# Ledger of designs, part 124: VHH binders against Protein DOG1-like 4 (DOGL4)

Target 1, 232 residues: Protein DOG1-like 4 (DOGL4), of Arabidopsis thaliana (Mouse-ear cress) (q84jc2)
Amino acid sequence: MSKMRNLVEEKFLEFYESWVIQLELYLHQLLIAHNNNTMSETELRHLISKLTTHHKAYYTAKWAAIREDVLAFFGSVWLNPLENACSWLTGWKPSMVFRMVDRLRKSRVVLVEAQVKKLEELRVKTKFDEQKIEREMERYQVAMADRKMVELARLGCHVGGESVMVVEAAVRGLSMGLEKMVKAADCVRLKTLKGILDILTPPQCVEFLAAAATFQVQLRRWGNRRHYVTHS
Below, E stands for the ipSAE of ESMFold2; O stands for the ipSAE of OpenDDE; V2 stands for 0.75 times the mean of E and O plus 0.25 times the DockQ between their complexes.

## First folded at step 16 (VHH)

Design zg56 (from zf24 with T106K; framework vhh_7z1x_3; at its last look DockQ between E and O 0.90; V2 from the best seeds 0.84)
Fold by OpenDDE, look of step 18:
Structure zg56 (fold): chain B 232 residues (1-232), chain A 122 residues (1-122)
Amino acid sequence: as target 1 above (232 residues)
Amino acid sequence: QVQLVETGGGLVQPGGSLRLSCTASGFTFSSYYMNWVRQAPGKGLEWLSGISRSGSYTYYADSVKGRFTISRDNAKNTLYLQMNSLQPDDTAVYFCARYSGLEGLKPSFDYWGQGTQVTVSS
């Protein structure tokens, strides 16, 4: 059932499409920088800054959108089913980036002991924060399921004028809680990303960002191909 | 047949302004992310700016940020590039290009215009 996209979904869809395209352009630059190794540290830092700014822009847009309709981000229409399946609280799971770092270490990236130690500390912290959010989410879900959802279900059967207001209020309450959780998750994402970039050297940052971007665009590509195969 | 036709190029003095236009035909213009790219003599292609389907979201290369403005009129199937504060290093052929996705990990543009020459000289 092609759920009619609401205005928030439509706007964010366009934003996300454009944002991803821009990410792809940046990825190309990252790959060039990584492969040629001819860029100065200053140039690399500038490139890193561009990417970080781009990511910040995403969350700025996201947070603006979730203020209007946080529910739109649960089952995001701008993502394919695979992307959605890989999502944790409307985005990438923060602890996932450490797996990327580990892969880099196994390939070309040589980390000094001090970096390794800092990364491990960050990993532990990130996991702790993730778990905390998950626990809060679970509590929230239980609380909502017990009270509001039952009420909503009951009211949905008796849709009168007053009932609509009550339902709207209930939905608003639900939305507020979800918004808090999403923002909390996003904060962990941003902190984790910043933490990693602060530990890595500029060349390592470029490599990491390239790997992350590659993963994102590949996931999208693979998901889209699967979607077309199943619906053709 | 898909066509992109750039116009508006010319000779301008440093500090001057030009407005480039790209007229699209043969496809649903409003469905595509559009770009401006340039090629200076002896240099490779440089991406300058991109614009979303509706025009609501725009992006710029650092080299032109704050000086150039990309816009579009979907009713007229036209892409624009307002260029202000032009400098000699802006001398290049400017192309309108339609984004088509990734080839491998490389961004791809499937259709280009013939280009329009912009020369900035005193």
Scores: ipSAE 0.888, ipTM 0.965, lowest interface PAE 0.5, mean pLDDT 92
Fold by ESMFold2, look of step 18:
Structure zg56 (fold): chain B 232 residues (1-232), chain A 122 residues (1-122)
Amino acid sequence: as target 1 above (232 residues)
Amino acid sequence: QVQLVETGGGLVQPGGSLRLSCTASGFTFSSYYMNWVRQAPGKGLEWLSGISRSGSYTYYADSVKGRFTISRDNAKNTLYLQMNSLQPDDTAVYFCARYSGLEGLKPSFDYWGQGTQVTVSS
């Protein structure tokens, strides 16, 4: 069934489209707050809370969807090829966010020594957690390459009592392993995001969130409007 | 040609309710994310609510969450806004609008209705 979308993909496609539209509306609010010093600290913290809640809502929907079909998130139909190519375990790579913070520091964000120290500690922990997950993914790949598992997958077309049950159990086990790794990666993403927002001041948080949202929407725009090279 | 027509506005006392309707024509209504936006006298535009293609996913500005409910009936090409617990600060012209994406980094709404006036006063 080529190009057919299953129910999980159809529902998440609509969810993701609406979620991105709302992110674009929040980006506008972030840019207004960044460009004009008219908002109080309380108003800035409220805006930051709205962005945090919006990101949590994404993961709530994602975790419900991966219980039904984790494979939909590896090469997702709601993402363009550029967005998919930039994915690390179904999402942004947590360590990449520190390069964004470093870039902001070089241009606009002034960090005091205490903030720099805390960010360095968070960066080291985040990279450690990433490497731990990458080692787990390697062990998963070795398990998939195990000759007995490959042999069972090849026998999947032989429908019958015991062989069918063994293949079904093996496939279920692989899917459960992927789900666990995706959730672990998402937890690192959320912990890293919260850690950064806890270290930064409210104006700095607005700048960071604006940069992150801008990158996400521009990546989507660039991938949707890429031009093919033509010989003319 | 694309047309959006709002109805259901009027004068209401504080604490009252109104239901706005927006009838769409000239495009495939069920293919678009639809929105309600308002403009109070002498103020800028305020986005209030948005709804996904099927109606399955809804979003609200904090100023109206819990009091307003967006919905749609794709068979009738109609967008709705149920407004409860209305207060004087809700006095505005209410528009339905079709989202078209970003121009630069600014949200763009390519088609608007003419608006319907909602006035909340004693």
Scores: ipSAE 0.761, ipTM 0.914, lowest interface PAE 1.1, mean pLDDT 86
Fold by ESMFold2-Fast, scan of step 16:
Structure zg56 (fold): chain B 232 residues (1-232), chain A 122 residues (1-122)
Amino acid sequence: as target 1 above (232 residues)
Amino acid sequence: QVQLVETGGGLVQPGGSLRLSCTASGFTFSSYYMNWVRQAPGKGLEWLSGISRSGSYTYYADSVKGRFTISRDNAKNTLYLQMNSLQPDDTAVYFCARYSGLEGLKPSFDYWGQGTQVTVSS
């Protein structure tokens, strides 16, 4: 089991390092596109599509990995401590992306009233879906503290071959529940991302994706410096 | 100390193929993400392809996707680029490069080879 967990972590670490490098290369293309207002709508749509495909590739790899070992995603070895501290159910908190959307009001390209209305509707829906998952996680935590789990923990204290088998079955159940919740959270992330991109114009999409990628890359750099917060 | 040496360039006909090699020395090759970058006459640098440290994950620019294949042999400290269906627009100097991260918000490569010339013409 431990050997399989090590393999999953090693594979995803290599994947994630490569995925981040490619994100950095795409960020450069997004910044060039943002600063150069002469790019055609077709060229902008193509760039947006590349970023969308790149994010979908992350979730494809993640879901394959969590099928094998979901616990690897709680306190991930491929994330630095700052990135892990900022995680909500193994990834970014969906409602946080609307803070990046709010920056578009101060950008070169102004949001029209129809877009503002659709973004607010999406924000409300995203927050509702997010809270639903948080309630599910709360129920999961309560279930972990129920009499059955307490009994299994007590049984495990009196270690023997029989106790080991019973504990292993309980851990498998725990992992399946976590996998379901992580996938539910990832679905909200993908729906939120798609919803925002469907509402925004191509130049606004480029600004949004550039802001999101910049934040992700800077968060990683701050954490890797080991000095990301200075106390007064 | 760190050295990258490209070989395999030359003159080829449109539709032809070439395999480029890059031999690395002076660092632990198997620990680094490696890249192929080109520069056509009168144009800037164009990133073409990248490969993860073990070779399990590869990425390609749209201009070469489906035509070029990046690979590596860590036991030989060698990076490869198999180029198929070559077109006149592929004429460029091809560089092997080691990725070092962002300098500001710009991708940075800390070590480059000398480059190898690829010319696609009749």
Scores: ipSAE 0.800, ipTM 0.924, lowest interface PAE 0.8, mean pLDDT 87
ESMFold2, look of step 17: ipSAE 0.756; ipTM 0.913
ESMFold2 (binder alone), look of step 17: mean pLDDT 91; pTM 0.911
OpenDDE, look of step 17: ipSAE 0.886; ipTM 0.965
ESMFold2 (binder alone), look of step 18: mean pLDDT 90; pTM 0.905

Design zg58 (from zf24 with T106V; framework vhh_7z1x_3; at its last look DockQ between E and O 0.71; V2 from the best seeds 0.00; counts 0 for: pae E 2.1 > 2, grease 24.7 > 24.2, SAP .798 > .668)
Fold by OpenDDE, look of step 17:
Structure zg58 (fold): chain B 232 residues (1-232), chain A 122 residues (1-122)
Amino acid sequence: as target 1 above (232 residues)
Amino acid sequence: QVQLVETGGGLVQPGGSLRLSCTASGFTFSSYYMNWVRQAPGKGLEWLSGISRSGSYTYYADSVKGRFTISRDNAKNTLYLQMNSLQPDDTAVYFCARYSGLEGLVPSFDYWGQGTQVTVSS
C-alpha cells in the first residue's frame, strides 16, 4: 500500500505540475483576450472551451488516481501548506467562485438583472449541495469512528498476517467511502463552474476564468514563498 | 553553463515530415518542463508544445495538434519534435525552450536554443 501510494503521489505530482504550467499558458491567453476587444465571439468561445477541457482533464486524472489511492489527496504532497489549507474535500470550495464573481462585479463586470438572478439561484443551489455533502461526510466520520476505526485500532495491537489482511480490507472500505465523497464534491465543482459559464457572456467568461486561474497560480506562488515544495 | 542546441531543420515540401532534436546540457534535463516554440517571419513567438519532466504528459497548440508530436529521452538529454503533414505556414525558426515559471502573470522561459530553420515550400 505504501509503495502504491508513493507511485500515485509521484505520478499525480508530475501531472499536476504540468497541468498548472499549461494553466499558466492559458492564463496568458485569457489575459490577452481580455485586453483585446477585437476578438470575435467565436474566438472567445474557443478559448473558453480550451479552458473547460483543461479543467475536465484535471478531474479525469484525479478520478483515475483516487481509484488507486484516495488518501493521497488528503494532504496532497503536490500542494503547499497554504493550498492545502484552502482546500475543501481535496479541492476548491464551490461557493468560493461566487465571491470571485462578486469581486468582478464590483470592479468592472456589468451583469444584467437576469444574470444576477440566475447567479443567485445557482449560489443557493451550490450552497445546498455543499451542505449536503458536508452532512454526508459527518455521517461517514461518525460511522468510521464507531466501527471501522475501532476495529483497526484493535487489529493494530495484533501482529500477524491475518490481521494485516483484515486491516487492509477495512482501509479499503474506508477509502471507498472517501472516494464517493470526493467525487460528489467534484461534481458540485463542475456543475457550479458550468452553471456560471452558462450564465456569463463570452467576454465575461474569459474574465472570470482569468480571475480564477490568477487566483490559483498566485495562491501557489504565495504558498511556495513560505514553504518549498520538492517536485523532483 | 546551460545550453540548448536545436537540429533537424531544413527544406521540405508540403505534406512532408521533419524531426527536430534539441540537445540539452548544463542542467538536470529530466527536472524541467520543456517546450517547442516557433517564430515565423514577421510574426511573434508561438508556443507549440510542452512536455512534462518524464515525458508522460504532453500539450499542444491547436495549430499543430494532430500533426506534431513532442517527446523526450532523458537519458540522452534530448527533446524531440516530430512534425508531420507540414504546411507552408509552418515555415519558421523553431526553438527549444526551458520553462521557468511566471514573471508576474506571464509564462517565462529562461533558456532557449539558437533555433533551427524549417522551410516548407513546393
Scores: ipSAE 0.882, ipTM 0.962, lowest interface PAE 0.5, mean pLDDT 92
Fold by ESMFold2-Fast, scan of step 16:
Structure zg58 (fold): chain B 232 residues (1-232), chain A 122 residues (1-122)
Amino acid sequence: as target 1 above (232 residues)
Amino acid sequence: QVQLVETGGGLVQPGGSLRLSCTASGFTFSSYYMNWVRQAPGKGLEWLSGISRSGSYTYYADSVKGRFTISRDNAKNTLYLQMNSLQPDDTAVYFCARYSGLEGLVPSFDYWGQGTQVTVSS
């Protein structure tokens, strides 16, 4: 039987390809800004605003898509296998960005003690929020093996109108649960990004966003070239 | 052989409108993200706008957002730029270009048209 690509997958694939191209163009602007000490604070804030708007546009499109088909985001066709392997609940792991923040300690514009303290507080809160979501995912996985789900699986072996409707309702319920968890994870991502940008100065924000975009773009390129990641 | 040909440039008064066209040949036009880029006298290249392969998603530089509209007709292998509320600062040579990705960390375009001159002057 022929396999049809889901309409949601086709639309989001085109969206994501375009979104990444625009991220690459913004990355170039961030790198120019980082290497040019003549840009005003107003110009830097404008560039930072363009990047935050770009990331918010991603989540707007994603949340519309997961409302229709959340499973498309688990093993996404618009991501290569390396990108999919590095995903935590359909996206980047929020606490991972603090490794990029650590690089700012070695930059020309050094973090002041008050910023270091606020970033550590944010890191702890982010880890706590991640753990809450991981516990919810564990509960979801355990619920898949409960008595009700086992009975629904048995009913699914009998292909009839009523059995099909009951199984479809159960699958819809499972998808709604995953949608809630993915949105919760995305809220932690957005809160973490906003928190970091609120703590950093505009030059530090540009350096941080450049580092994050560079990693995202390079991860995609490494995966597209099908190079193995060396394990030590 | 890949070819991009721009048309539609000319002299226009401030506040006027022009529609630029770019006809593509030698590749599957409907598979590529396409762009408009300009170069004003004595200045470097400025990226203006990009459009996804089917035309569903568009992006604009701040300098032209709200005034210019990018579109495409894949059946005609043609890219368009509708330019409204033209200003003297819009005077430039306008190029259509195919995006090829980053070389190092610099955006790269593998194919360019010859350009079409737009002059905004009273």
Scores: ipSAE 0.799, ipTM 0.924, lowest interface PAE 0.8, mean pLDDT 87
Fold by ESMFold2, look of step 17:
Structure zg58 (fold): chain B 232 residues (1-232), chain A 122 residues (1-122)
Amino acid sequence: as target 1 above (232 residues)
Amino acid sequence: QVQLVETGGGLVQPGGSLRLSCTASGFTFSSYYMNWVRQAPGKGLEWLSGISRSGSYTYYADSVKGRFTISRDNAKNTLYLQMNSLQPDDTAVYFCARYSGLEGLVPSFDYWGQGTQVTVSS
């Protein structure tokens, strides 16, 4: 029998389901634009702006929810197990998005030398920022392994008011630190996305956004139906 | 037997307002993402707005954002569209539609109402 979901989890589950449906609608528009060579640059830029705004709206909602309960985003009830397994600090790993760009280069997207140089600079910056966050996460994990904190968490299950208040304060402090790290990771994600879209031409941006949305939608669909596979 | 029935259409002057209703039956209304779609004469279908299961999250096409407001009352199994600042190019048949997922990579709506006519003219 599943545990009851808390209020944050219930709200974000509904948000995320609706957000994905809207992403699917935008994906349809991206696929039409991909096959339509007569769209003006203005029309392409407008579509790109809608996708960018949609992604920003996700982070706006996420950051509000994280303020209330950051732990809900580690092993999220609104994601299937495959989606959760692909997460790095509650989202896609920024450096991994460059693999998608590399695959598009091999099959679809023709980049000039100036774009290649700017993408490599962005890749290096992104990796640097990731490593900085990973070092901070390591320090956080060491703090969580502190025997005093583990003892206080365990004690909070079995004792009255004073001990509960101390545990609650300690958990609040650690949750604030974790919230900062998740937001820092999300900022790297946003900077990486914006950086890629600034380097690519509008048709190339449509290709990239279509590939990214397709991957996200298919990961969700594939993970939701994995239990229908009957091979050993 | 799933049914969606739109009401509230009519003839309105430019700048006027209308409120459309869509009454649902034959399914658990509160379990579904619901939408408004319109079809102007001689044109294809245009998605206008969608709303999450509880009504907490809403989305709008650029053509209607700021002028139209989607809402729902799950106790009455009813979806609403408040339309303000109506213009002649809002003239269309308006449908409510139930989101059903993807067919391939194309969003699909499995049940539609019969539509209600909205005409904006001077």
Scores: ipSAE 0.572, ipTM 0.850, lowest interface PAE 2.1, mean pLDDT 85
ESMFold2 (binder alone), look of step 17: mean pLDDT 91; pTM 0.911

Design zg76 (from zf24 with Y111H; framework vhh_7z1x_3; at its last look DockQ between E and O 0.93; V2 from the best seeds 0.82)
Fold by ESMFold2, look of step 17:
Structure zg76 (fold): chain B 232 residues (1-232), chain A 122 residues (1-122)
Amino acid sequence: as target 1 above (232 residues)
Amino acid sequence: QVQLVETGGGLVQPGGSLRLSCTASGFTFSSYYMNWVRQAPGKGLEWLSGISRSGSYTYYADSVKGRFTISRDNAKNTLYLQMNSLQPDDTAVYFCARYSGLEGLTPSFDHWGQGTQVTVSS
């Protein structure tokens, strides 16, 4: 059991490092595309597709890993403390991405009325889905504190094999519930991302993806900064 | 100190195959994300492929995906590029490069080999 937790963390650490490096390479392409007014729509759509595929690959790897050890994704070893502090159910909070869209509207992106209406509808839907998940998390926390679960844990110490089996089943049930909530949150993230990219034009998508990747890279860089005192 | 040496280039007919090697010294090879990059005559640098520190995760540019395979042998401090179905427009100098992170928001490769020439011609 202990080897499985170490293996999941080690594998995902290496995956995440390489995934971020590739994101950094794609960010460079996004910034070039943003500054190049002569790039064809076909080239822009191809770049957007590469970013979309890259993000889907992250969730494919994550879902395989959480099936083995969902707890590894709470306080992850592949994230610095700042990145971990910014997480909502093991990732970015779907409704917060609209703050990035709002900032782009103030400086660089011109949206037509139809796009604004569709983005507002998506924002409301996203917030609704988030609130549903947050209510599930509240029920999960109540279930953990439930007197029946505490009593079952106590009985596991007093009755031997049968009580251990009942406690183990209860713990597995709580872990499966947490996995389902994480997957539900990830589905909202993917639907929100797809929804935004479907509403925006290809140049607007490139600017949005560049802003999102820049934020992720900057958060990692800021959280990794170290200050050393040297002694002579 | 850091040294990267590419070998395995040469002349090959269209549709042919070559395997490039890059031998590393002067650093802990297994601690670095490694890459292949090429430069065709009169063109800029084109990133082709990257590989994670253990070799478990690989990435490819669309121009070579399905035809080229990156791999590494950390016990031999060697990076490989298997190139199949070579076309004339694959003619270039091929470099192995060590990724060192961002300078600002620009990817930086801090050490390069001298390159090996690959020529695809009948």
Scores: ipSAE 0.770, ipTM 0.918, lowest interface PAE 1.0, mean pLDDT 86
Fold by ESMFold2-Fast, scan of step 16:
Structure zg76 (fold): chain B 232 residues (1-232), chain A 122 residues (1-122)
Amino acid sequence: as target 1 above (232 residues)
Amino acid sequence: QVQLVETGGGLVQPGGSLRLSCTASGFTFSSYYMNWVRQAPGKGLEWLSGISRSGSYTYYADSVKGRFTISRDNAKNTLYLQMNSLQPDDTAVYFCARYSGLEGLTPSFDHWGQGTQVTVSS
């Protein structure tokens, strides 16, 4: 099992490193598109689609990996300590992206009142979905702390054979519950991203995606530099 | 001393194929994400493809997706680009490049090969 767990971490580390490099290349394309304003709506929609596909590819890889080892995502070796400290249920907090949307209020491409209203409605729904998942996590933690589960874990440490198998089955059940919860959180992330992109015009989508990618990339750079200096 | 040396360029007819190689030395090749970049006459640099350190993950520019295949042999410290269905607008100098991250918000490559010329003409 330990070998399988280590392999999942190594595989996803390599995946994530390459995925971030591609995000950096897409960020450059987004910034060129934003600054030059020479691209047609068709060209902008194609670029937006590439970013959307890239994010979906991340979740496809993540969901395959959590099927094998969900716990790898709660202390991820492919993230620096700053990125890990900023994680909410193994990823970005969905409501946080509305901070990137707030940048559009200071942009030359101004949000119209109808868009502002739809974004506020989406923000409220996203917050509600987040709170629902947080309550599920709280219930999960209470179940983990259940005296019966603690007793089963203790029993498995002191007796062999049959008792160990019972504890292993219980732990597997808990891992499956955690996998379901992480996937629920990721679904809120994807729905929030899609919702924002559906409300915004293509130039506004480009600016939003550029802001989001800039934050993600700079957070990684700040954390990597801090870790390097601290452990030099 | 880091070195990247490209080979395999030449003249081919439209619809033809070429395989480019890039031999790396002076660093742990198997630890780095590697790239192919080209420059057509009178144009800027165009990123074509990238490959993860073990070769498990690859990415392609839309202009070459489905026609070009990037691969690597870490035992030989060699990066490859298999180019199929070549078109006249694929005519360019092709470079092997090591990605170093962002300088500001611009992608940066710290080491490049000398380039190999590919000419697609009837």
Scores: ipSAE 0.786, ipTM 0.918, lowest interface PAE 0.8, mean pLDDT 87
Fold by OpenDDE, look of step 17:
Parts: sequence; C-alpha cells; structure tokens
Structure zg76 (fold): chain B 232 residues (1-232), chain A 122 residues (1-122)
Amino acid sequence: as target 1 above (232 residues)
Amino acid sequence: QVQLVETGGGLVQPGGSLRLSCTASGFTFSSYYMNWVRQAPGKGLEWLSGISRSGSYTYYADSVKGRFTISRDNAKNTLYLQMNSLQPDDTAVYFCARYSGLEGLTPSFDHWGQGTQVTVSS
C-alpha cells in the first residue's frame, strides 16, 4: 500500500528513520552494558540519560510535527502496517510496558518488595490515565460526528472556493482536538516511562530500556518482512 | 560498484582543525544514512557521528560532541567531518561508513572506505 506523502510526512519520515538508527546504536550500547558487569553506576546512569534524552527528542519532534498535521500520525507512513496496528493514539500503549517489566521479572530481573509495590501503584495509575484519555477520545468522536462531520459532509456537496475554505476550517477544528488527545497520550507515555525508570536500579533500567528498544526494532523488522515500506 | 573514498587526513597539532571528506560512488548517496567511525591504535572501532539522508538530522558520540560537525553534499556525493579542537586521543584512522541496518541486534555497515589517517601530535 502506497500513500501519497505531504511535506510533514516526508520530513518526519526522515527524522524517524534517523531516530531509529540512533536507537539501534544505543541498543547496542545497552546490550554491551548489560553484559558488562564492570560498568560503574555513573556510566550506567549516563547511558540511561542518553536514552531518555533520545526519547524526549522524539516527542519534541513529534509535537512539532503534529502542530502542522496531526492527521499524518493517524496512519503513519513511516510505520509499517504491523507497527501501526500496534499503536494506541499514535504510539505505544503505556500499560504495555508493565507487561514487559513482568516478563523481565520472570526471566532475569529481581525486584525487591518495595519496587514491586511501587510498580503496581504506577500500573494502576497508568491504566487510569489511559482510560481517562479513551473516554475523552470517545466524547470527542461523538461530538465531532454530530457537528463537524455533518457540516463537512454538507459542505462537500457544494462547489466553490468559499466552500473549500469552510471545509478547511472545519478540518482544522477537528485536528486541534486530535492534537490534544495525542499530546495527552504522549504525556502518559512519558510519565509512565519516567516512573518505571525512577523505580528501577540503574542496571535494571539498562535491561528494561534494552528490552524496550529490542521490542521496537524487532517489531519494525517483522513488519517490514511482510510489508515493504518505501523510504524514498 | 559501491565505493567510499576518504580524504583530508594528516598531521595536526593539538587544538588544530581538519576537515575530512568522503566521496561516494556506485550507489544513490542521498538515500543512505552515513557515518564516521574511527579506530585508534590498539583500540576497537568507535562510532563518532551519523547523518540522515538529506543531512537534516545529525548525531554525535559524546567523545566528539561540540568539536566535530558532520555534514553532506548530496549533489557532490560527499560526506564531511569538520574536526575542531583536536586532541592527541583523536589520533586514529577515520572511516566513512554506510549504514545497512541490524544484523541480529548489532548495527551493521555494509560499505567502508579505506580510511584516512589523522595524527594529532605536538
């Protein structure tokens, strides 16, 4: 499936490609750190900081892009169908990371009781925040369907320059609402990520970040094997 | 065939500057993420910097951040590395490398230049 790209899509595509490559490089460092028991806590913290900064950079770029065209992120052309299918409001679902943590606990990571408790609290909070956003989204969709979409449909039946302007204004209104939802979701993502990293020890953070990055790059790889994504 | 040729290396005093160039041929240069990597004597390969296909996005290793600048001219099929405030520990062979993705979970570069020697010494 080929989709026509606008300027926002093209720009973000290039950004994302480069961002992912850098993530892959960081992943390699994380894996080395994980396998190297000689790294100091300071070194680990520095590595963690680099990754967190990298993630922050993604959202900075994303938020800049969505101001221009939030719709580009609903059906992102820089993602393959599998990646898109796994997306919740244009990104990873915050509650998913707890499943990842659970898997790590079952395999390698030993958490103390205090950490477990804090993680559970965070899980509950995250889930609540997700649900809140979903409710807002539903409310938004209902409201827009009743008003804006009807207007758009009516206007679409008219031919003329003035009609086009009105339609564009209506679309802008819709986009603004979506932008708010996306930003809200991203805030929950960032908050959840920070929360987890605050609970985990530096070695555990490295392992978690490695797992997260691995999941992301593997998902992309698996998706690309089935669906070719054009990067021109 | 794909070819990368580095130039611009040499001897420089501490605090000095050099500009490396890498000329690409045999492929669509503007379609690829390009990198600079170096290897110091007795040490392993060190990634230094990467640049997106248009040049709009750049990344740097901590060791060179603030001192080195990566750029590219796609019309000339050339990658550049401006190196300022050079230090003795920057002495190495510098390579231009084309990123090719992951092998397993390891970043891979499918094409390298022959490298250019940079020596920083008083």
Scores: ipSAE 0.882, ipTM 0.963, lowest interface PAE 0.5, mean pLDDT 92
ESMFold2 (binder alone), look of step 17: mean pLDDT 91; pTM 0.913
ESMFold2, look of step 18: ipSAE 0.683; ipTM 0.891
ESMFold2 (binder alone), look of step 18: mean pLDDT 91; pTM 0.912
OpenDDE, look of step 18: ipSAE 0.879; ipTM 0.960

